# VH-VL binders against Gonadal protein gdl (gdl): the designs that were tried, part 47

Target 1, 194 residues: Gonadal protein gdl (gdl), of Drosophila melanogaster (Fruit fly) (p22468)
Amino acid sequence: MADIPATSEGSANTSEAVVEYQQPTPEFLQRKIYFLVDQLRTYHSELPENLQTRISYDLLTELANCVLNDGIFVIVKALMELQHETERHLIKIRMQAENEYEIEVAEWRSKIKDPEELRHILGLMKIKHTKKLHESDTKIIEILDQKVNDQQSTLQKAGVPGFYVTENPKEIKIQMFLLDFILRLSRLKYEPGK
Below, E stands for the ipSAE of ESMFold2; O stands for the ipSAE of OpenDDE; V2 stands for 0.75 times the mean of E and O plus 0.25 times the DockQ between their complexes.

## First folded at step 21 (VH-VL; framework fv_firastotug)

Design s8 (from s2 with heavy chain K108R S113Y; at its last look DockQ between E and O 0.61; V2 from the best seeds 0.69)
Fold by OpenDDE, look of step 21:
Structure s8 (fold): chain C 194 residues (1-194), chain A 124 residues (1-124), chain B 108 residues (1-108)
Amino acid sequence: as target 1 above (194 residues)
Amino acid sequence: EVQLVESGGGLVQPGGSLRLSCAASGFTFSRGNYMSWIRQAPGKGLEWLARIDWDDDKYYSTSLKSRLTISRDNSKNTLYLQLNSLRAEDTAVYYCARGTVYWMEGYRYYFDYWGQGTLVTVSS
Amino acid sequence: DIQLTQSPSSLSASVGDRVTITCRASQSVSSSYLAWYQQKPGKAPKLLIYDASNLETGIPSRFSGSGSGTDFTLTISSLQPEDFATYYCQQYSKWPLTFGQGTKVEIK
């Protein structure tokens, strides 16, 4: 009866190093804000003069403060992905409609031997197809416009400065620039001490 | 399919004016698009001239601003360029080009579609 | 204005060769807002690359773009007969839009 010695399984206390998310110091935040504002001013200076006058430095400062929280970048990226998915879907629908037309044309070409009759049929098909595409395009625009409004609302609710629901093309344009700025900033890595 | 077709090129005398047209099809440039004119002198590089956005904002090259007018007719889906006080140096192929602006894709002023161009020759 | 200088201005290469074209900007091109175009004789420019490294739809994978700041590169990994053309870089970071002077790729 050989006493098998109980190997004491040393409880490896995996001290989960609670990476204390050290809250960034006020000084760190201030430097980061300065960096962000400087980047935004650079982006602003790259715009045509007529657009520069439409985006104030105050708005840029507010935007810099807003994006101090990485959460805004996450929101904007998520919205972007959704937008892209929507657009891809709509493009596919349109492409399918075009493809169906081509298939139908090919079928008629195979079936109709009289050139005059074929020309007539193809002419009618083209008219019908053009109308269908126009209707499809109109619907696509409506869907996209609604999507823009939804995203405007989302960004507004998230407290992103300069965003509100509007159909004014000039206002939308400003918002597009602001989105561009946010996206550009989201690609930057702030390194303290550089 | 997106198509751009320039027209209005030809022989013009110095001091004259040109009016070019670009007929667009396969898209509506009043929605999320911008249109530009770019020219290329014989054997030379590309020079951006003017842009018009979907909101009718117009932009011009600094050197030619006083002589250029870009416009569009949405009902005809046609872009126009007027260039006045023509000089020999204005001899070029003039291209219309499209860019697309996406709501969530940022500021992208590259050109995905180009016309075949129209030749303007300024000569006495 | 941002001036773009391409190098070389011309090169001779053989089918199958690796071709590299550089585009240097006089100022930093923010966010890599640089495009590359191919132009064949008597034809309009064709978009190859946007945002310095994104391949345009329908462009062969042998084309690639890289770079940031002031230095950008277009690479053709294996030159094909249809690739003999002039190539242009274009920045869209700052107004006015500007193009490089072009690089002509000729058959050796």
Scores: ipSAE 0.709, ipTM 0.866, lowest interface PAE 0.8, mean pLDDT 92
Fold by ESMFold2, look of step 21:
Structure s8 (fold): chain C 194 residues (1-194), chain A 124 residues (1-124), chain B 108 residues (1-108)
Amino acid sequence: as target 1 above (194 residues)
Amino acid sequence: EVQLVESGGGLVQPGGSLRLSCAASGFTFSRGNYMSWIRQAPGKGLEWLARIDWDDDKYYSTSLKSRLTISRDNSKNTLYLQLNSLRAEDTAVYYCARGTVYWMEGYRYYFDYWGQGTLVTVSS
Amino acid sequence: DIQLTQSPSSLSASVGDRVTITCRASQSVSSSYLAWYQQKPGKAPKLLIYDASNLETGIPSRFSGSGSGTDFTLTISSLQPEDFATYYCQQYSKWPLTFGQGTKVEIK
């Protein structure tokens, strides 16, 4: 019921689910799932063999069934926009740190007249800046890891097969291919055979 | 800001070996990127050689697989390509290239940053 | 492997001309996972378009891409002096990824 489409206002009738929810026929849904499974098997066959063995055909079938739900593509799009916003924010933070360093260097250049003293101070400032960038990059990685964790949990709770919280890089990579498959399906115009 | 600088090219005799390096700056190797080597013979097109993903999985061109080894050293932010049993047809400019993966957009293998290339010449 | 054949292999054009380059795949490029690159002599390739039709950030809007399945095109709506270069398509739907042979766009 989460994917309730718009229906006519104020009309009463005895056909409760069909009229209000604009449901497609069982035959249409069956044709659609076969189409989706065929697409997913094509995507799967295009992977290197070592990745193919890690994504079962049963998982592909479960995925096809999952995206018959109107709401799954909406959820994935919303998560994608949230990820993009987070990444833009993190880029701005890193750029601000670089800008602050450039300003500080300019202040020392204008204040220190002795070339040897200036060189020494700028050397120390570069070491300090390099350390700050490393600390900033560490924090950025922590934020991105938490975002991945949150999105894994959200997709799991939404019932998307193959998603669970994990920090294993090889498992995360498989989940990224499953996301790729979902996104590719979301861009299809379903008109098989015309 | 993002920069890839290849080095280690030069003149090599047939049957020789060479290790190419690609120094990265302005980014660190991380979950959000993957790296490839691509070559271009003089006057010819582009040929993909090898890829290393952030989880350290490695992939090679089928025709060259036995003669190539890709690796990276995250502490030095450097990508490597070992070329063995070199032949005249291996004469080319060798590029390293970066792709970026956004978690929710999945994996797509196109390249948004390229190095300047390093020339390898195989001649007797 | 998916072989990509570009047409024409070279062309001559004047500033202001509309230029169209075709990339044909030996089998379907699923989800239109196809990129276009520009390469000037002595320089590395530069990404122009990804996913067949998405313009990369910082690329002028006179560049556009279209196509699906086996047939893809790159169009330059009004050729500029800086656009004389070699153009490559690249597919990334099927392992291993492959490049087209290139199309050289020359002055006149």
Scores: ipSAE 0.725, ipTM 0.872, lowest interface PAE 0.8, mean pLDDT 85
ESMFold2 (binder alone), look of step 21: mean pLDDT 89; pTM 0.916

